# Ledger of designs, part 6: VH-VL binders against Protein FAM13B (FAM13B)

Target 1, 190 residues: Protein FAM13B (FAM13B), of Homo sapiens (Human) (q9nyf5r23to212)
Amino acid sequence: IPLDELQQGGHPDNEVPFIVRHVVDYIEEHGGLEQQGLFQVNGNAETVEWLRQRYDSGEEVDLVKEADVPSAISLLRFFLQELPEPVIPGSLHIHLMQLSQDYNNEDEFGRKLRFLLQQLPPVNYSLLKFLCRFLANVASHHEEIWSANSLAAVFGPDVFHIYTDVEDMKEQEIVSRIMAGLLENYYEFF
Short names: E, the ipSAE of ESMFold2; O, the ipSAE of OpenDDE; V2, 0.75 times the mean of E and O plus 0.25 times the DockQ between their complexes.

## First folded at step 1 (VH-VL)

Design r06 (framework fv_roledumab)
Fold by ESMFold2-Fast, scan of step 1:
Structure r06 (fold): chain C 190 residues (1-190), chain A 125 residues (1-125), chain B 107 residues (1-107)
Amino acid sequence: as target 1 above (190 residues)
Amino acid sequence: QVQLVESGGGVVQPGRSLRLSCTASGFTFSSYGMHWVRQAPAKGLEWVATIWYDGSNKQYADSVKGRFTFSRDNSQDTLYLQLNSLRPEDTAVYYCARGLKYYDFWSGYRHFDYWGQGTMVTVSS
Amino acid sequence: AIRMTQSPSSFSASTGDRVTITCRASQGISSYVAWYQQKSGKAPKFLIYAASTLQSGVPSRFSGSGSGTDFTLTINSLQSEDFATYYCQQYYSYPLTFGQGTRVEIT
């Protein structure tokens, strides 16, 4: 299901898909940020699939009672991976890759990145902003383990839907650097 | 138990109008998206329209856009489908069906898990 | 619009048979497929969603499988109440579309 259609099905006050908000709220409000192994372990595959089916059936899901933080994070990442078009659309991909040319000029890099972000559809922009706020918050609470760079490496590929074979290693590096910049300088970009 | 009851069908000439209603009971109506699906005699199922739980978003099949209007009254647990400028090809049994619960974004727009008995609309010259 | 094509359009079967109905989407739709059963003169009944998840109360002899473009509904041991028309439906994107239906007739 396209992202714009998914968000239209939610509560009027939501600007991001319910799954994204529900998982993030669960982590931020119920002590998930205090877990030292937050991104070190994958979720239980059976639990992730069970949660997906619960959401699919329209049942109320109580993540505090029924889930664990790694499984909730795995569900969030799976949601991002399953979008028909990534949060950052392929139409902007070539321009973002060219930002690597400006790595040595911080002002030019930031100006061009801000301009490209303004080209995002409103729903994509809102979701990206929400995700970056969450991840920046995680980095602030887990600086000794989860830096902006580490989180960018985990979530960057999901946000961009980049192919992860050997040929795409440079593309992975650029995506991670862009994502890390958004997390480190959240208020400069959003 | 979940129950959907359609009414308002009938026989009309081309160009005329009808208003269909669907009364829901047995569930929290205001939490679910709803659909209209039709079936012409001896033919298959054809989706007609979808309305969000709060009425804020509506989708229509191209064949009925501009002629049909979907609405809901959450205080009365009732759906309405206004059929204008009816054509012979609109002849069908019209079903009311329950769709997405509002807080489930994983699957997007859902399957039709509960159907009414249908109401027959015949457009004949 | 995503076209859903069912195979076969109809066939005859006997009680106890294993019945397989196929549904093909004109483009990739992941697992966003539902299946419905419709008996003569009745409203459709919901059977399966997400390609393979059975609705509560649907007998376990019904199963679904598939992903992408090819989907299958299987009835493991056909019962007398299973003679009906079956429809697949995609809910990947608007407009929502159904297959043309497969009629399972008694032999």
Scores: ipSAE 0.012, ipTM 0.470, lowest interface PAE 8.8, mean pLDDT 80

Design r07 (from r01 with heavy chain R100Q D101Y Y102E Y103D D104W S105L G107P L109Y; framework fv_roledumab; at its last look DockQ between E and O 0.76; V2 from the best seeds 0.00; counts 0 for: pae E 2.9 > 2)
Fold by ESMFold2-Fast, scan of step 1:
Structure r07 (fold): chain C 190 residues (1-190), chain A 123 residues (1-123), chain B 107 residues (1-107)
Amino acid sequence: as target 1 above (190 residues)
Amino acid sequence: QVQLVESGGGVVQPGRSLRLSCTASGFTFSSYGMHWVRQAPAKGLEWVATIWYDGSNKQYADSVKGRFTFSRDNSQDTLYLQLNSLRPEDTAVYYCARDQYEDWLSPYYFDYWGQGTMVTVSS
Amino acid sequence: AIRMTQSPSSFSASTGDRVTITCRASQGISSYVAWYQQKSGKAPKFLIYAASTLQSGVPSRFSGSGSGTDFTLTINSLQSEDFATYYCQQYYSYPLTFGQGTRVEIT
């Protein structure tokens, strides 16, 4: 089901899919975000699949009783990975790749990135903004454990739907740069 | 040598429609992003819309979203702005303008402007 | 939206005067400011981009400066053809926005 159909209620500026808000709220309130390696620990596979099925069915989920933080993080990442179209659509990928190759000036890179983000469908923009706010908050409050660069390396591939293949190495580097920039300069871009 | 010529303006009653055209010459039209900018009588400049070089991406001012439609025909070197559900506050001279760079990634500033075409919405 | 506020809205000047026009952005926009000149009954003419880079063919008496939120257009030794309305424009973010204009009038 496409991202625009997951949001009901016709284009509210700040609305994101329920599963994303619910999982992020759980992580922020019960997450033990000071734990080293939190975002790189795999969740319990059975728990993640069970939770995914229940959210897909529209069933009520009590994450406090039924989940743990690594499983919640894995669920969020799998949600992003399983979207039919990534949060940052493939139609913008060529432009983002060219942006990284053509512009070494940080101001010009940032300016063009802002304009490209403003090309996003409202639903995609709202979801990206919400995710970056969450991750920027993690980086700023737990910087001894998580940096913008390390969070960008974890979530960048999910947001863009790219992989760690050798052939995708340059693309992964660009994606990490973009994501880290969004987290470090959140208020400049959103 | 660069020329932009607007046409299609006129006097209409509120709620009516107009189609503006801008014919380009003297440059490779298909390589440039284009803009519409308007100016109400005795007022300043207001950006209306931007269209990428190939027509694949468009941006509109909030005041015209849902009412105005921007398009281009690169084979005819022509821009179109369809004005629907016109309101008295849409009264202005409408200029088409060329983006400074052959750059589809973002807008810049406007290096060449047409002479403008007047749209008057009045009862 | 980024608001661009020009000061003054208008003023009278004589040939030979030094004229300064200020443009202030409601938020930081680095150096992404362009300036235009509009003479009565005519389309605007492009003067300056990147806050300070003069367009080819524009007289050297025109100059721009500034970064962040405060920008200035200066005309040294005003000429008779310089009586016009001047506009600043930011191209940092959508929507693209102009200042309200500064009219330079002959005394």
Scores: ipSAE 0.118, ipTM 0.651, lowest interface PAE 5.5, mean pLDDT 83
Fold by OpenDDE, look of step 2:
Structure r07 (fold): chain C 190 residues (1-190), chain A 123 residues (1-123), chain B 107 residues (1-107)
Amino acid sequence: as target 1 above (190 residues)
Amino acid sequence: QVQLVESGGGVVQPGRSLRLSCTASGFTFSSYGMHWVRQAPAKGLEWVATIWYDGSNKQYADSVKGRFTFSRDNSQDTLYLQLNSLRPEDTAVYYCARDQYEDWLSPYYFDYWGQGTMVTVSS
Amino acid sequence: AIRMTQSPSSFSASTGDRVTITCRASQGISSYVAWYQQKSGKAPKFLIYAASTLQSGVPSRFSGSGSGTDFTLTINSLQSEDFATYYCQQYYSYPLTFGQGTRVEIT
């Protein structure tokens, strides 16, 4: 389901899809984020698929009773991966890749990145902002376990639709750098 | 020398459309981002729109978003600003301006300006 | 949007005077500020970028300073051709915004 269509089913005052908000809230409250490797553990595939179908059908989901944190995380990632268009659309992807190559100055890089982010469709921007806020908070409160870099490595590919088995290692590095920057400097970008 | 020449301004009624043009010379047009900036009578400067060197990305001020369309023809060294659903508050001198930094990425500031073309929207 | 507030809106000065115009940003914008001069009935002229870097061809009596939120344009020894309206502009983020302008008039 396209992101813009998902927004219609979400909260009228929020551009973030309900499934994302609901899952993130659950993770924040029940995730036990102090656990090492939490974001690297895959949830049960059947559970994730079942949850996905329920959300798609508009059924009420009680994540506390019906899911586990790994499955919730996997559901979030799966959602991002299965978007018809990545959160960062292809039109900006190429520029972001070039940005990382052309600018070593952090200030200039940051400014350019801000401008590029502002090119995002509103729904994409809102989702990215929301996701980065969540991850930035995780990094700030659990920096001993989850660094911005580690979280970026996990979610970057999902945001950019980078497939590690196929994509260039350089591209992966750039994506990780960009995501890490967004998390470390969240308030400067959002 | 760098030159920018705007045209297409005029007097129109509210709700009408107008198309502005800006012809560039004296530099490699296709290498630069370009901008429209307007100035209402006896008022300050207001950024209107920015277009990347290849037209792949465009940004608009909220005040014109959905009504104005920015485009460029690099083969003709020309910018275009399609003004639709014009309002009295759109009355202004419209300047085209070059982005100083010869960069395909995001804009900086306006190093060269045209003489401007006047757009008047009145009933 | 980042708001740029210039001060004063206008003032009178004499040739030879040291003139200072200030611009305050509603948030931190590092040094991403440009300054322009506009004479009556003319297009703006680019003067300064990066808050303090003088554009080539601009007289050395013009200077810019500041970082973060407070920026200043200074004209050392005002010349007759300097009577005009000056604008600051931020390019830290979209939307690009200008100050409201400062008119420097002859006494």
Scores: ipSAE 0.188, ipTM 0.718, lowest interface PAE 2.8, mean pLDDT 89
Fold by ESMFold2, look of step 2:
Structure r07 (fold): chain C 190 residues (1-190), chain A 123 residues (1-123), chain B 107 residues (1-107)
Amino acid sequence: as target 1 above (190 residues)
Amino acid sequence: QVQLVESGGGVVQPGRSLRLSCTASGFTFSSYGMHWVRQAPAKGLEWVATIWYDGSNKQYADSVKGRFTFSRDNSQDTLYLQLNSLRPEDTAVYYCARDQYEDWLSPYYFDYWGQGTMVTVSS
Amino acid sequence: AIRMTQSPSSFSASTGDRVTITCRASQGISSYVAWYQQKSGKAPKFLIYAASTLQSGVPSRFSGSGSGTDFTLTINSLQSEDFATYYCQQYYSYPLTFGQGTRVEIT
């Protein structure tokens, strides 16, 4: 997937990349989100790669006929993972780590996070907003299976490009706190 | 004692440029976020721009975005505001202002102000 | 952008009066409000932060209150040096915005 697409901005007629909107719309329309572990299961790797190549070439894709929900979720996650710069750019990471100093002051934590999010490039902000709306809706409608915390654990690493490792455990905790907070308080931040 | 001294104001025609400076003293400049706030004659206050303590982040009011550039030189305790493509509605006294330092991310209210420098854009 | 609307636009008063200035935010902003005093031809002077906390050196006749969307600045027993224009300012989000100002004039 030519990952520079996000950095150069989308088409004038849409705010987020077409692949993201198309895949998310498919997932929302076709359900099956009651299944345990669905967001943690990889779709068929050959199917996901084939779909990815077709989106990259601009070919029309009929997700109803050519995909299933696990493959669509995998495609979304791989799109986020393969961006040349994460949705939350590395330039913000040092300040995001400093939010840990305010864990016990939720008003100030929220204020600082809001100002940090306003530093995002417009394209990154729009993509984050779209993704968080989707995930917050999943959490609200399927809370027995998908909490904000569980979705944050899945998508947090993809959004920040900070993956679980012994050396990065403190960073992953902050990432999860931020993502869960965005999902639980969506309208406060977006 | 905290002091902020602006300079570089003047009278220019529309479309021209000016460079404002603010020299700081009496505090550890590199620990503070800094701001520009302007006031048109007989009007209220308008926030113009913010720069973080280390210069890593800047924000601008929509009315000046793309035309004004804020920078800081922490080795000289000096702020700069480059005013390009000036318009008559940019006519104002321009104040530099200090963020109150109480936390790692400054609170974005302004505890010390300079006396201001006047920018007049007229034909 | 969060609009800060001050009321009244101007207020005529005498020394000794109690003056109350209201500032309304277009959305909830918790207590992230500051107040400033500006005399004609001078730079603004910082008075209050966090809606109600007086800056060191500000006379106790000044007080602030409010949370959410509605905030007030009160001057108990106005002094001759208090005739000025007063501004509220929010620091909840960018863009940072000020109220339009309230001019306190001598009757």
Scores: ipSAE 0.446, ipTM 0.778, lowest interface PAE 2.9, mean pLDDT 85
ESMFold2 (binder alone), look of step 2: mean pLDDT 91; pTM 0.933

Design r08 (framework fv_roledumab)
Fold by ESMFold2-Fast, scan of step 1:
Structure r08 (fold): chain C 190 residues (1-190), chain A 124 residues (1-124), chain B 107 residues (1-107)
Amino acid sequence: as target 1 above (190 residues)
Amino acid sequence: QVQLVESGGGVVQPGRSLRLSCTASGFTFSSYAMHWVRQAPAKGLEWVATISYDGSNKQYADSVKGRFTFSRDNSQDTLYLQLNSLRPEDTAVYYCATEYDFWSGYSEDYFDYWGQGTMVTVSS
Amino acid sequence: AIRMTQSPSSFSASTGDRVTITCRASQDISSYVAWYQQKSGKAPKFLIYAASTLQSGVPSRFSGSGSGTDFTLTINSLQSEDFATYYCQQYYSYPYTFGQGTRVEIT
């Protein structure tokens, strides 16, 4: 399902897909996010697929009973990876990729980045804002284990749909810088 | 009934171009990502390219990157694959296909279907 | 790119046989594997997605299993219409890649 169709927005609380809200809430309250490597360990594939099918069917899912934190993180990441269009659309990629090359001053970089974020469709903006809030909270409360840079490295590729490839190494670095900046300065951007 | 119909194949000399089309019917075309897959004579399947539901994101196999261009017209339920700088190794049957939508589960309409294919022959 | 390797490349079987085809990914792809059937001169037909979920309309004698790097397609009681070439595909990440195919021939 495209993000626009998945996100039926009749109420402000419906600004992000239910599965994203539900999974993030579970991770925040039951995640034990103090374990190093948590975001780098894949969850159980059968559990992830089982949970995906139940969310699709509108069934009640009790993540405390039926999931584990690595599987919940994998479900969130796979949701982002399987969107037909990434959270940050390809139409903005060329403009975002130029930011790191054109602007070395953090203040100027931030102003230009904020302007580009305003070009996002409302549903993409809301999802990005929600994800960055979650990740910024993880970085601020578990900073000795999870930095903005390490979380940006994990989730950046999923948000942009830019994956490990030799020719795309510079783009990966720029994506990580952008994501880390959003997490470190969340309230300046959102 | 979901149906995909390819056209535009033919015989062409190396270095020339062709434009392939795929017309879709029987599903909400604008809601699904689409891809092209090719098969050389007596060989297996090779993924060529994918395009997002709204056309904003495109992915290409390394072998065709820079030479092939994928586009879609959601108002006409049609896909296009522009094949430039064709090489003998591009000789294949080209299929258009729907991509499995991981999050589509609310209807019986989530399908992964293939067209009948159109033959592209690049020979001198 | 993630490489998908099928085994065997071909084999002979008889109607009523239980047959298995294996597919190995070069890295962990969770359960993001689809299986296709292709008959001579025809377009491929979608059989299975998410490693084990059967596409609507596909006979129940087909089943898939596996996770991580090793996957199998099983046909429990081979019918005459099942003689074909079978392909696995990963859709975990771009570029999408297919196995080389396994041909199931009649003996």
Scores: ipSAE 0.000, ipTM 0.415, lowest interface PAE 17.4, mean pLDDT 77

Design r09 (framework fv_roledumab)
Fold by ESMFold2-Fast, scan of step 1:
Structure r09 (fold): chain C 190 residues (1-190), chain A 123 residues (1-123), chain B 107 residues (1-107)
Amino acid sequence: as target 1 above (190 residues)
Amino acid sequence: QVQLVESGGGVVQPGRSLRLSCTASGFTFSSYAMHWVRQAPAKGLEWVATISYDGSNKQYADSVKGRFTFSRDNSQDTLYLQLNSLRPEDTAVYYCAKDIYEYGDYEGAFDIWGQGTMVTVSS
Amino acid sequence: AIRMTQSPSSFSASTGDRVTITCRASQDISSYVAWYQQKSGKAPKFLIYAASTLQSGVPSRFSGSGSGTDFTLTINSLQSEDFATYYCQQYYSYPYTFGQGTRVEIT
């Protein structure tokens, strides 16, 4: 289901898909983010698939009772991976790749990046903003364990739908740098 | 020769709909983002909407969000702007314009303009 | 939204004059400014982008300058075909916004 259709199916006062907000709230409230390798560990596959099915069916999910933090993180990442269009659409990828190669002036880079972000469809912009706020808060409060760079390396591929491949390593590095910049300078971009 | 030709304007009552078209020639239409800009009588220019080269990304001015729909047909080198729920304040000459950026994504500077088509919304 | 304010709103000039039109942005927009010329009853014509880059085919008597919040369009030696309304436009971020226009009329 495309992001704009998924959001239309939710409550009118919610800007991001319910599953994203619900999962992020659970992760933030239960303090499981202190483990440095947490985002690298896959959750229980059976639990993740079961939770996905229940959210898809509109059922009530009690993540405290029914999930663990690694499974919640995996659910969030799989949600991003399974979107028909990535959070940052492919039409912007060429510009983002070119912009990253420029690096002539960090102020100019930042201004152009902000401009490109404002080209995002409203639903994509809201989701990206929400995710970056969450990740920036993790980096800010757990900076001894989680840096913007490490979080960007984990979530960048999911946000862009650019996955590690020896031939695509350059693109992954660019994606990670852009994502890290968004997390480090959240209030400059959003 | 590079040109853009708008059509579809007219006089309508409030609440009605119109469909504007813009036909491009003389450049690789499918490689460029396109824009609509309007100008009310004796007023300045107001940006209305932007569409990427492949139609996957669209942006609208807040004043027209939910009422106007922008689309393109790259096989026919044509843009469309569907104007729904028209209001008197939508009265303007509507111009289609080509983005300067060659790769089809948008910078937001407009190097080629059509001659415009007049939309009048009155009782 | 970024507000673009032009000064003056109108003025009269003679052929051969050096004329300047100022455009001020409500926030820093780097060099993302375009300038357009519009003659009565006609579509706007593209003159300048990136604050100072002249579009191919535009006479060299036109020039642009500025960065940040203050921008200027200069016509070094005004010709009869230059009597028109001029608009600045920022393309730093959505929504794109135009100045209110400066009308250059013959004395």
Scores: ipSAE 0.000, ipTM 0.467, lowest interface PAE 16.1, mean pLDDT 80

Design r10 (framework fv_roledumab)
Fold by ESMFold2-Fast, scan of step 1:
Structure r10 (fold): chain C 190 residues (1-190), chain A 125 residues (1-125), chain B 107 residues (1-107)
Amino acid sequence: as target 1 above (190 residues)
Amino acid sequence: QVQLVESGGGVVQPGRSLRLSCTASGFTFSSYAMHWVRQAPAKGLEWVATISYDGSNKQYADSVKGRFTFSRDNSQDTLYLQLNSLRPEDTAVYYCAREGYSSSWYYEYYYMDVWGQGTMVTVSS
Amino acid sequence: AIRMTQSPSSFSASTGDRVTITCRASQDISSYVAWYQQKSGKAPKFLIYAASTLQSGVPSRFSGSGSGTDFTLTINSLQSEDFATYYCQQYYSYPYTFGQGTRVEIT
């Protein structure tokens, strides 16, 4: 189900889908940011599927009591992966890929990226902004382990739906650099 | 048992003030947003105000903005509604209600799942 | 403000009857509708949220449907305890608003 349809079905005062907000709040407010290896271990597949089914059925889920941090992160990534169209729509990918030509010109890169972000549908912009804030916060707490580059490598493919294969290796590198730029200079872009 | 009990209603003349209270028991009061809903004699329900779990956000119906003030004391499990500049059209039974919630993978829903018995406010000259 | 209009305002029915109450919003509110039952002299009781999701413990003879602007509450076989006034309520945006109510009276 597309992101804009999901947001249309949700309460208009909520800027992002419930599962996204709930996972991020769990990580940020309940000590998840203090854990080492936050993104190194995938969540238990049975736990992740159990939690997803409970959310989908409308059951109240208490992540503090019923989840662990790796499982919560896996839920967030699964949500991003299953979207029919990625957070950054394919229609913008060609223009974003061309930013690689301006990589060494910081002012030009930033100007063009900011312009392209303004072309995002409001729901996509809000979700991207929310995710980048969360990831920048993670980087600030785990600087030596979770740099902007490493987080961008994990979440970039999910945000763009550009995954590793021989044809896509160059695109994946560009995607990771764009994401890292958003995380390193969050207040410049959002 | 989960309960809400209102108090503080009475008979007053126009222009006077009243303070309504609602005491909660049987649940973690500080985790829930709360509402006041009123009902004039032989009329339907009218939403009056809401207050967030920590008291930082408040919303009011246009008919009461500037006259009514909603507050809460989480240490006492108590809600307060200060009614100022009362008018005859404010005559109603005032209910406090808890905002329940439910969520799916994508959505969060809100509803008033626990209600008090109500307290009567009569404004007459 | 979003106006909620119920129809009919009242009607008489007998036990065993199938009853349908309608609620119309003045704008698209997706599925953000709750239904409440109020018996004479009592506080309202929560029945349904998200237009169609029944509260735990509410009898299965109650059902809700609708999306956008048109919503219905159906009671498939009226029981004696179902004679009451029913209210729809939108929680799509503030201010929250209720319908004027539909009174179901015993014939």
Scores: ipSAE 0.014, ipTM 0.570, lowest interface PAE 7.4, mean pLDDT 82

Design r11 (from r08, 14 letters changed; framework fv_roledumab)
Fold by ESMFold2-Fast, scan of step 1:
Structure r11 (fold): chain C 190 residues (1-190), chain A 124 residues (1-124), chain B 107 residues (1-107)
Amino acid sequence: as target 1 above (190 residues)
Amino acid sequence: QVQLVESGGGVVQPGRSLRLSCTASGFTFSSYAMHWVRQAPAKGLEWVATISYDGSNKQYADSVKGRFTFSRDNSQDTLYLQLNSLRPEDTAVYYCAKGHRIAAAGYYYYMDVWGQGTMVTVSS
Amino acid sequence: AIRMTQSPSSFSASTGDRVTITCRASQDISSYVAWYQQKSGKAPKFLIYAASTLQSGVPSRFSGSGSGTDFTLTINSLQSEDFATYYCQQYYSYPYTFGQGTRVEIT
């Protein structure tokens, strides 16, 4: 179900899907985020799918009893990957690519990026803001292990739905740079 | 066990104010939108307001806009409704209710758990 | 605002009866309808969401159906604890609105 269709229920534009909030809260409260490679380890595929089905059915999910942190991270990433439209829609990708090609001035880059973020549908903006806040907090509190650059490399592809083939390598680098910038300067952009 | 307990109702004269509270227990309060719904004597249910999980977005019925203020304290698991400039037609039992999420990637704000209600009477 | 109209306003019924309550929205609301039961002097109880999905713990004699503008709540074999007022609610868009209620009274 596209994010914009979820707003048809009269939900606030700044609301975030429950599964995202619940999983992030669990990771923040119970995660060993100081572990290197935590975000790069796949959770158990059967556990992730089972948890997703339970969220789908509206069942109460006790992540403390029923999940582990790698499975929760995988569930979050799987949710982002399965969205029919990525958090940052394809319609903005061409404009975002131009940021790295056209500007060497950090101030002008930031101004243009803020303008493009304002073009996001409200629900996409709210989800992006929430995710970046979570990741910025991880980078801030575990800086020796999780830098903005390393987190951007993990979550950038999920947020943009970028391809991993050779043709898209330049876009992957731009996406990672944009995500890292959002995490390093969260307050400036959100 | 999920519970919601309202308090703060009473009898007041027109033009006065009241502050209603709702204390939540048995669920992760900070993860759910919350509602106030009222019911006038011998009448049906009327939605009053909805507040998002973090308090950043609030929706109000037209009949109460500008007079009622909704807020929440996630650290205390408590919901508040400030009722100002009360009118006789505001006389009702006020219920707080928990929003429900049921979709894979989404959320829906029907009311799956309700408090017992607190009576607000506005009369001379 | 989306108006929700219930019919009938009341039923006189006996245990064992099949009771059908209808709810009509003033515009297409897809399946964004919930149903609630309220017993005299008590808070409402959640029964159904998405027009037809029963909340866990709700007896199977309750069922919901419909989409678009026309919705129904059915109680297949009325029990003594089912005498109550039933409300539909749309959560398609703000302001959220309830039907006026249908009272199921004992004959």
Scores: ipSAE 0.000, ipTM 0.472, lowest interface PAE 12.5, mean pLDDT 80

